# Ledger of designs, part 171: VHH binders against Flagellar brake protein YcgR (ycgR)

Target 1, 263 residues: Flagellar brake protein YcgR (ycgR), of Thauera aminoaromatica (c4kar8)
Amino acid sequence: MAELSTPSPASPAPLDGGRGDELEKFTLRGARQILQLLQDLITHRGLITAHTGGGHSFMTAVLKVDEERGRVVLDPSPDPQANRRALAAPRLTCVTQLDGIRIQFPLVGLGEGQDKGRPALFAPLPAEMLRLQRREFYRLQVPLAHELSCLLKAEDLARKPVEVSARVIDIGAGGVAVVVPTGAAEFVIGGTLPACRLALPDGEPIELDLEVRNLNRQTQRNGTEQLRVGLRFAALPRAADTRIQRYIFKTERALNAKARGGL
Below, E stands for the ipSAE of ESMFold2; O stands for the ipSAE of OpenDDE; V2 stands for 0.75 times the mean of E and O plus 0.25 times the DockQ between their complexes.

## First folded at step 15 (VHH)

Design CX6 (from W75 with S53H T58E; framework vhh_7n9e_1; at its last look DockQ between E and O 0.24; V2 from the best seeds 0.64)
Fold by ESMFold2, look of step 15:
Parts: structure tokens; C-alpha cells; sequence
Structure CX6 (fold): chain B 263 residues (1-263), chain A 119 residues (1-119)
């Protein structure tokens, strides 16, 4: 994937904010999203590396989510010293992958007990989970049937406002890529497009500030010349973030189910 | 075969001004967005500014907005950076870069021109 290649010199940095601000866009804080993500880890029996600090870690898994008590249940290590370190740690940093996407979340207040007569570790549900794209350029490919569009508020050659209705070809936790005719507007990496409108299949369009991160020229099979514009979400409101991540999760699950023959 | 040659750097006192130029050859200049970046000793490379191929859109790093102005002259194949109210923190090697529509970013840059801002 050419758009993921970086040369020895670093790609352009964000116009403002710090590294911590970039991670905020990938942080899930909605209770429903957190519960669903934990359930997906259970369903796929994902292995989790639990970091206890001091360079120590152990492998575990989420066995279940106890919604009524607000707890997660973890598989204990066969190594008793690993379990002792985990119980002594002020928090665990849990790291795993789901469908190639890095998942990270803290657990605090870890305790031991039994689940169905088997030893288990327990912790309160995390208040947040990080669903981090490995690369800025990884995006869910939007099915054509969804016909997602984004109305871009850009400028023309004369620096006059123009609105460009652009088809969304991929969408990720941190942004979208769209396609436009090559002469539709003036784009530059680092440019900001305020008050754009992203149309998801359900609900009203989302008003977003977007930042241009990538510009590619493409020739489609039908000979059409177009510009692929990679856009990052700037200062994404929590409600907008929740709607976007919900769309991504639902679409990913639907596509994965079809790829597995509905299994 | 792409060549980007920066010039106009030098020593300037704080509060002063400089105008950088980037002479471009080996490609159709007017079809490409162009950028300025800088690198101070011991620091990472920093994007400074960019301008669209026709000049209709400009972008600036927060640290230089209001002080620096990017421009281009497509008839002369030349990119400019007007730097006003210079600060010691602006001391760096300044380079220009050409949009690469295959990779989607700007992975290559010129040799650079040194800007040194004295107190």
C-alpha cells in the first residue's frame, strides 16, 4: 500500500496539538461500545498481553463480561508468580489485536476469585478502551451500497468557497478518504476544511472539521482521473465519534460474517 | 530528475525578515502542491507550510501562522516563503518539498538553506 510508505524523513506533523491529542480520537468511552468490543474479544477468543509494570507481562483472555456487577473476568496465568504480580500491580495495561486493529485498555482493582468453580481474575469494566489503527492509512473499505458521501467546504483557484460532494471510499477511527474530480477544488496537505458534512446511512449528517493528510492521483478502470484526498478528523465531538465508530464496528462485523460464509 | 534548490537564507536579527526561494525543475511545477519544512539541530523535521498547485489554498503550522506567508509563481517555477518577525526558535535548515501523488505525501525535499536568527 503506497500511501503507507514513509520515507526516511518524517511525514508532516499535525498543525497543532500533541501526540496525546492524536490518541484521543481513537479512545472509546461509550458504555455500549466498550461492552460490544469486550464481547467481540470473548467471541473471537482473543489472546491478551497484560502488562503488570517493570517489564513483566503475562498472557490472558477475557472469559466473560458480568454486566450486572460491572466486571470483566480474566483467565489466570498458569504461572503463580505472574498472577501474584498482576494482583499486586496498581493497574494492568491490556494489549491485544482484533482483526488486525490494536486494542488497548487499562484494568484497575484486579482481584482473584472463582468463576464456575474455576480460578479467575476480576476487575471493574474499563472506563475507556483504545481502538488504535496500526497505521494512519488503514481504513475500512466502504461498501458501494452504503453510498457514503462527505460534503467538503473548500476553496477554488480564486480562493472562493466551493462545496464538493465527495464519495467516501474508506473510513477509519481517525478519518476518511474521499474521491473528487482533480479540478474540483484546491487541496494541500495541512489544509483545514471547516464545517464539512459526513453523511452516514442512518441519522443526520455529521458536521466535522477535516484536515488534509494525503493527496493521491488515481485513474479508475473506466479511465476517470480523480484525486483521492485523505482527511483526518479534527477536534471530533464525542457524539460524532460514537456514531462513526458504531458504523465502522457494524460494517466490519457484517463484512467479516459474509467473508466467513455467514459463520 | 526533480531538482529543488532553496536560497535566501542567512543570518538575521530577531524581529527581522527573510524571503526564501525554491527554484524547481524537472517536473511541471504548476501541477503540484508545494511545501516548506525545517529542521533544527537535535530536533525532528517540522512541516512549516504548504500551498496548493494553483495557489488557492494555503496551510501553516501554528508556530508560524501570522508571521510566515507561502506563495508561488507558476510562470517562474518558483516557491517562496516570506518570514517576518523572526524568532531565535525559527533557526533551522529550511527546505522545500514537492507533492508526490503516488505516495500521497511529500517524501523528498531539496538541499535546504540555513536560516539563523540571532538575539
Amino acid sequence: as target 1 above (263 residues)
Amino acid sequence: DVQLVESGGGLVQAGGSLRLSCAASGFTFSEYAMYWGRQAPGKGREWVSGISHGGGSEAYASSVKGRFTISRDNAKNTLYLQMNNLKPEDTALYYCAKQDYESGTFPYWGQGTQVTVSS
Scores: ipSAE 0.676, ipTM 0.911, lowest interface PAE 1.0, mean pLDDT 82
Fold by OpenDDE, look of step 15:
Structure CX6 (fold): chain B 263 residues (1-263), chain A 119 residues (1-119)
Amino acid sequence: as target 1 above (263 residues)
Amino acid sequence: DVQLVESGGGLVQAGGSLRLSCAASGFTFSEYAMYWGRQAPGKGREWVSGISHGGGSEAYASSVKGRFTISRDNAKNTLYLQMNNLKPEDTALYYCAKQDYESGTFPYWGQGTQVTVSS
């Protein structure tokens, strides 16, 4: 009886104490940069985990940036107790991700009120925002010329097994993003796609299990709509991991060389 | 405007059953995967279940797998959650959610329906 360990709400992994100097490279302190990043969070309506201390957190979102008043508007928790904790906390630690980049920022001076007749939380604009791109979250944009593909084992509307050949847009240590024609298969976040095949240029396709982590609709320049599917490697053999890492490294090196005028 | 209205919550004894409904409006319901989330007192919001736009694929949190069943009626613009063998730990405010496919985020949530499971 394998005790499926309930994934503990991911306590924000302690920011690995990279030397204080390295953290500064990833810290935004410019007012314009902070405003832009907050606006990006609004645009992408990213879910934010707000930590109130004592092991407590709630999910929120940035609803608005009020530049005139120098404040951010947050979505309150549906749990009154969570809101009370938030208001009592001397500091909120907000954690989110945008485009695979971990974003962390503190909020102090939290208050409650109404925005347009709806309950809201208010805080002064953060003085700093940390953007951490961990290697594990790094995503290589796959050059079109490489024509990476992933054969997805999915189901159609009738729950009939279908195979969909999907173009790989980006790849990282943790997964791939692919594009598929709209309506090609049924996808749901949290769904598993077993026995898929990732085609790399250096050999035979890699068989692996994938988990759907995100869905996006994208309109191509030609006006055609496609579905972008973010996929996590659910089970990746060590040999496959090595191959993927090698591909990423080799490709990055080539791209950098080209950017420097060497190719 | 996107509207999601949950219903069907209530008080039930452990081992009992409830069926939640979410009435959706303001968008083409049949084009979007739909999700259930919940928030227990003093806890963060968590995902419970998801269903693809056509209902061909489903996902469940490990804590509810085998007990809960998600379904949808696209003709009625309604999402359902059948909850069987309810436990006290299932006590929560249950939300219906829609993803924004342009941003990839979840800006659309209902007001929720309260589910209370007594021991």
Scores: ipSAE 0.869, ipTM 0.964, lowest interface PAE 0.5, mean pLDDT 88
ESMFold2 (binder alone), look of step 15: mean pLDDT 83; pTM 0.833

Design CX7 (from W92 with S62E; framework vhh_7n9e_1; at its last look DockQ between E and O 0.21; V2 from the best seeds 0.00; counts 0 for: placed apart)
Fold by OpenDDE, look of step 15:
Structure CX7 (fold): chain B 263 residues (1-263), chain A 119 residues (1-119)
Amino acid sequence: as target 1 above (263 residues)
Amino acid sequence: DVQLVESGGGLVQAGGSLRLSCAASGFTFSSYAMYWGRQAPGKGREWVSGISSGGGSEAYAESVKGRFTISRDNAKNTLYLQMNNLKPEDTALYYCAKQDYESGTFPYWGQGTQVTVSS
């Protein structure tokens, strides 16, 4: 009777081969840092993928950090079977993203209970949290002197087409963040802005489609409110991508040179 | 305190229709984009639809595009989701959501309304 060796559940592939030393630079072990990051996750209500092993996962969120009890409160799955798996797992691997940064942390000792009369999962605070910024998610803060702008084609309250010239505050390979006056146009997360024009310093504006990914209200130092709009490149021609990458690279190099006292 | 109360869910046959409502209170409803999400059994929460504060812009998940219509009545502080040509895969708890514009997060969800689509 050949004991069918149950294939060891493939541990989620370690994030590729950055040398162990580089990973430590991105690992938070300080209690205060961990608490802050968990609070940030709560504030942003970031969806977390919790891996229970065996290829199973469920979506959760950090609902609360109980510092007095040294525990985190998680949103249970609507699937009772997922919750059972979670509770039976010796370790949860939690994966999420905050501001384009991948966050990974383990939870051990999961239990179930109630928080304020609602079903909840409880775990001790993680001993470590990994915070990795992928290069693909890197966002360059645009120097004010560059005066990058994006002409947004949107609609107003009356569904009338409007063009809004928006200042670009950051740019990455995947998109831009812009600021617009409050009430300049109607935005919704998941909405598409077709045939927009991104102005770079090196030539003619780039025509591209944008998708709204985030909305934030910002108060300026002068007390004026602005809307920050996070935009994803929905369709970017290869030539445009090359230009954007070149701009980012050139600007980063210049900023680094300046920071080193060379300019 | 922000309150969102969903209603209008129920049992419907495939190909049928439902209209969901979300009653909002505790904030200036007309100043915020509003969203629908859903959570199917054994699955995570997914975004379904969004509408801008004034109702001038709409967005839909690809899975519901052409079948669902989001709308709002700012005078009544109510968000709607018209769901047509419902499919069994649309079976889920449907949630109304508001974004916090200061943090950019979605801390505000209702209790949800159950939609069950039978084959």
Scores: ipSAE 0.819, ipTM 0.947, lowest interface PAE 0.5, mean pLDDT 88
Fold by ESMFold2, look of step 15:
Structure CX7 (fold): chain B 263 residues (1-263), chain A 119 residues (1-119)
Amino acid sequence: as target 1 above (263 residues)
Amino acid sequence: DVQLVESGGGLVQAGGSLRLSCAASGFTFSSYAMYWGRQAPGKGREWVSGISSGGGSEAYAESVKGRFTISRDNAKNTLYLQMNNLKPEDTALYYCAKQDYESGTFPYWGQGTQVTVSS
């Protein structure tokens, strides 16, 4: 009886895929994204812990990326045993940070050689890099002047297909929130809206699948009743992810410049 | 004041079918999205399915797609879950829940009805 009288936060069960699925949203697989992140590590002189297995590791750094050959160049350890372990390991698990963001990537096929007459370690570019953004809950408040919109493909109260142009009010690495007039379409938590189109200022609209995560009712200052729909990106192409992250970064930079220069 | 009462559970053989009902009162049923969830022995509650207020949009957990069908009858203030091709893994306490547009989720649920699928 007490269970029925005590509300408990209901959480929609996550669409379960295990530990690997939870990390997929932070995994970069696009060649351009990987190259850019490696270049950023070089520019910031990021110190990397390279794990060789069996509890062994050594400190290294990415010295350069050889784009022509598709290789990264690493600083060898001054400890010859560490270098031997690295060369014998089936994979090297590299861990570092960039501006508070944890970076992790595997290297396979490690070899030895020389770079500019000095000993160096070489590996093909990693096939993936994990960039665990610590601010995954951050949502950029979209400036009204940008007039960002997302064309939603949904159904109305009469079960007929409807396209709703929804204003984007915030955007983050994992999704957007939009507003629509109450009754413009029917939404349910867990529903997937396929082939929606997100209009960013630069380039063609992005086609993407969205999943409904939250539904709130709001009243705007002018008295208009709206539904706030929290949407998660599903099946997001890597190029689209890059464009979204660039929009967020550039908009934050512009807003920060105005705040600092508002003397 | 808000009440959700589930019924229709029972013991059923694997491969069988069962239809659950959720009788709703104390609110305007047709204005709310509604959900089914379940809780298996020793596990937390999980979302199973949802349906929009007018019934035009439905959603299902991957584990039940193609086997379960959510529906509603707004004239009778009743939510349904048709469960076909039942498996022992479907054994759970099944409950319905009402959308809460202030919190944005569905924190309130009914008492539940037990479904037991024998192998």
Scores: ipSAE 0.697, ipTM 0.914, lowest interface PAE 1.0, mean pLDDT 82
ESMFold2 (binder alone), look of step 15: mean pLDDT 84; pTM 0.842

Design CX8 (from W55 with T105I; framework vhh_7n9e_1; at its last look DockQ between E and O 0.35; V2 from the best seeds 0.00; counts 0 for: pae E 3.1 > 2)
Fold by ESMFold2, look of step 15:
Structure CX8 (fold): chain B 263 residues (1-263), chain A 119 residues (1-119)
Amino acid sequence: as target 1 above (263 residues)
Amino acid sequence: DVQLVESGGGLVQAGGSLRLSCAASGFTFSSYAMYWGRQAPGKGREWVSGISSGGGSTAYASSVKGRFTISRDNAKNTLYLQMNNLKPEDTALYYCAKQDYEWGIFPYWGQGTQVTVSS
């Protein structure tokens, strides 16, 4: 009995489709580059989370590239329902990592069949692949013990100012992600939150202007709803950037030392 | 099934106004942020504006800020875009979109309504 799945909250999620211009410089469109990246995924036996829409996903892998037919061959799910969802989806959004670099690519025209007598899924080669080798897409997962928080200055449903103290769950050079109870404030992608305050352990809170980049809603096991808000630093003074980088560096060192000591 | 149907487009002179509507069905409209986008012929898709689920927060592309106003009527399941001081560069197919909070492949998009601004 082998369990292959990870919990859905731990699976890498696709980057949203809004504001796509910022991702263009990480997009590979050359046929040789795409083929090489797919071959690298095969060689390193990378597991892929394939998103079928409606919050559903399954684990797969690229088994091979059929260059003559211009197709990729994917490992089907052992769950027949997941395969049916994949085949019915207008596109499959594949997300994975290679040496810590996030890779994302769409597959359209998914079909079923056999490869060497075994069930397989087939799709045309993607016309583009996203390879996110950029420092500000790195996000440190904030240890709970650090209790990092960000005071958000937003508006409620009645358009009245509210201040929400939100727990920071990850932090990087370009922004933070926080969690907020659903309904505590109103957020929209592209909206700005001026004069928010990020509390780091090493000094006074940092005043920051934030832009909402992502919104993800989850229901906790106890039935309460929370909103994960991805926030970009809209204008970051050099001193604030230095403090954030120092926090990330110190925390990475501490986590790496603990991991090595706990071999 | 999610359905978004845009209307209110047409031909208008520069400096004129139009009001677009987006009728939504197949989901709890008041629980989702909504967006307008546009696509001019031969150009890529451009985000235009967004509005939070309760209407308390709005955002606009710099090219339309001050001229366009997004709004919603949650009782009628309808999203609106009031477009004032229209310019020929606003000529495009305009479509509405629904926020996807469950990690889907796309925001859900309507079929679009054509706006043509003549000089």
Scores: ipSAE 0.337, ipTM 0.785, lowest interface PAE 3.1, mean pLDDT 81
Fold by OpenDDE, look of step 15:
Structure CX8 (fold): chain B 263 residues (1-263), chain A 119 residues (1-119)
Amino acid sequence: as target 1 above (263 residues)
Amino acid sequence: DVQLVESGGGLVQAGGSLRLSCAASGFTFSSYAMYWGRQAPGKGREWVSGISSGGGSTAYASSVKGRFTISRDNAKNTLYLQMNNLKPEDTALYYCAKQDYEWGIFPYWGQGTQVTVSS
């Protein structure tokens, strides 16, 4: 019986064919880990959005983990139609967050019944649970005082070429994260931004091609919404790589020195 | 609630064409980049194409580049995928997806539309 590897409810890899291997790092498959995480969800009374497919979802919660029967008990929707959809769905995609971490897991084989005289939904324990942190990779947080910027060559909503000066939030060997005003330019994951210019403090801007890897809306403390764009260095000259590495190293050293009370 | 409904799939011979549609509701369609993904039998999900909110920027998987064209009509809240020169390896369940901009993931997709390409 070929264990039909239940397709990971996680987002597929980016368009550039980046191996879904990175997602595996965030996937829990251990029975104990899964049980613990489910218990944590119970303890924190975390609300879960259960997606039934077709764009339909309902709010639920994990009420109980039945280890003896190997099942999870969910709170049914107050909407009977939602419950019917859930029961008819070959798979539920459950999404929630705990302590700022997004949790996603599939449930298959959903059934209805009663738990202690109350209506409940039942499913076998998930085979995997995904824990996603907002930041997947360690990147140097760029000090605000450095005022790193990246000139992005993009298009606006009217498909007119635009240059957007974006503040660099973080930088690593593989790319940068920048913030842009909402609506400043059009972005799509997997899209290429050619002939961009990264401004480092130590000299002339570096011309490079960037690939959009992630898009996030962020609300600042002041209530202003910005778009965070994760960018990969698509083509980086060796000399540019050296400069970037040098900047990162120097900055990290300075930050560490400051943290130790040396500055 | 976010709703995505795919349509336009079917059986087609190799070299043929199909046009998929995705009707979106429950959110401001014009404010979000949209994507097409597919899942072949026994394989994982893969991204096929993406389009920016205004349609000015597009992206394609290398496997479909030059054959597929993504487009959108924001007035109709509809995403399209024109698929030309279809190959047997394009056989899959095709689904449209909306990104969650808060987390950068794709929790929203439809039931999908089946595309079968015969040799």
Scores: ipSAE 0.688, ipTM 0.911, lowest interface PAE 0.7, mean pLDDT 87
ESMFold2 (binder alone), look of step 15: mean pLDDT 85; pTM 0.854

Design DX11 (from X53 with Y102L; framework vhh_7pa5_2; at its last look DockQ between E and O 0.44; V2 from the best seeds 0.66)
Fold by ESMFold2, look of step 15:
Structure DX11 (fold): chain B 263 residues (1-263), chain A 121 residues (1-121)
Amino acid sequence: as target 1 above (263 residues)
Amino acid sequence: QVQLVESGGGMVQPGGSLRLSCAASGFTFSTYAMSWVRRAPGKGPEWVSWISPLGGSTDYADSVKGRFTISRDNAKNTLYLQMNSLKPEDTALYYCARDLDLWDSGRFDIWGQGTQVTVSS
């Protein structure tokens, strides 16, 4: 009884960054743009994961945009408990991905009723919709065997220059996340690290400026403290961008082939 | 290839019940609204019932409300029509149809071969 259709990717979790300072440039707020994007979801039959909070979600779809009444019509869940959670939630965070485009939007004021005699869930049109190309949100988890590293030119506690070779744990078009031992250098959110060097397997290291975006302390299994540092690429040249995207593409293909077991 | 195959038709006495099935293949079943449509002898097609892609919403022609129940099992790629309290006027060839529209029904692009339902004494 298996479907033989093109596999749908699992719907990704919501992007929970701070109220979108870094995402604002990808946020649609124009009424015409929002209506067109909702119509595109309808035309392409986008399935949506609607997050209701508390780790709960349900599958839905935009069935219609009712422009005259200023609302969207959603497919209710066949699970009544999911519908009750959705109606009780102060906000529905809708996430979908169609042909490499990530779409995320809030729905507030969800209600139930009928449209043209058919039961449905309804909400006012969203005031904003996030629209991202895959390269704008995707982060590859770097295989340990690749030993990807980034040489950080930072400062120690005494403000003296220090170079730290940091292991890269994920990489995307906009930046990397690295790990360093706690205390290896002092990092400040918003601070810049000029002339760092990202080592990819296929050539000379890429020289780039990095901006610290987040810091998270982690405890390893042996009790050792380490620091996860989220770093944004500043002013990435096209050649560097191309090399990074090529690495991501090749590595993702190789990992996907292994996951399928050569099926 | 895209295919819809109906089954479960037959001859039934008035007041009886039948369950129709429609097996779908070759497309992503869960992203399409689906309908049952019937064609009685000497008549044009009549829409019978509709179900939303994820199964949370259903709709029926007035002539069958309360007697027929549409359902779907997206894991099995199967659409169903449970028909109870059958009447002679329900005699028809019943088709499973894929709806191009998610909400406004009436534009069907793929049909099955149909399964015959005959209600007579």
Scores: ipSAE 0.583, ipTM 0.837, lowest interface PAE 1.3, mean pLDDT 86
Fold by OpenDDE, look of step 15:
Structure DX11 (fold): chain B 263 residues (1-263), chain A 121 residues (1-121)
Amino acid sequence: as target 1 above (263 residues)
Amino acid sequence: QVQLVESGGGMVQPGGSLRLSCAASGFTFSTYAMSWVRRAPGKGPEWVSWISPLGGSTDYADSVKGRFTISRDNAKNTLYLQMNSLKPEDTALYYCARDLDLWDSGRFDIWGQGTQVTVSS
């Protein structure tokens, strides 16, 4: 009687390490960045949903950042039961939105006390803050020094195939805006440009299909007319999406560092 | 237009009670700290009470502590001041004020017209 060894249930496939890497791109860990973001929440009067676990949450706000003590001052709930739950929780998950960007951060070590005779909740500064930009709305202005370009496969007025090298002026997860010389090709809104090539600084050009979404003629200060073309990624391989996101993140980080006087 | 409108003032005998209301409009009320300030005849303005945006934190001047209670209803965009055990010294024009800062007190950017409270025998 051969004991049919019941095949051990296949261990769930490791959560694709790619999602963790994607979240890291949007995670702030720098003390200055965290302080700035908390200050921005104060400045913009952002309300926060603090989750205490078990499906419970309460509304709060950052009232003050105490840099000297390394803590954040939070508005207690008017509900004493909510405050008790918060204080009993090993961790709060704070969720808010600023300028359409979702912000999430943990608070650990919540306590109650008084500052200047006013009751408040206190927590150490968060070690990390996650900023989730809706992929669809964020467009990075491409620095001129990067010389990002896109080879467009289009047609001229005679429907003859032409290749146009276009400068990329902005890029997002959903597409690019490019500038082309006036008369270089005929573009039709809703038209597809197949097998175009987007050149990123980090490797070989990405082949992709583009859809024309917007056309805008612009006159430069020097009197030269240029055509701005808004293009949507019609078909983007996953690997290409990852590269584009990486480029955007890296560039934003560099721009922010420069703006802070770090470069 | 940003506006604060006080109500509920009147004449009351010593030991009596009043409840002031302040209706806010033209801004997101739930995101601002709010204060009551009063001005007695011939005196400068005196801060009376403060409340945080969500109402979980409150503060009072020593002169009114234990007698006055500040509260708010963010769903109604309304600030309240319950005044008990009123004294002649509480006679003043009471203003609702929007605090410029969330935590630091003393700076106000918006004021109501005030409501008169008179405590007399």
Scores: ipSAE 0.885, ipTM 0.953, lowest interface PAE 0.5, mean pLDDT 89
ESMFold2 (binder alone), look of step 15: mean pLDDT 86; pTM 0.860

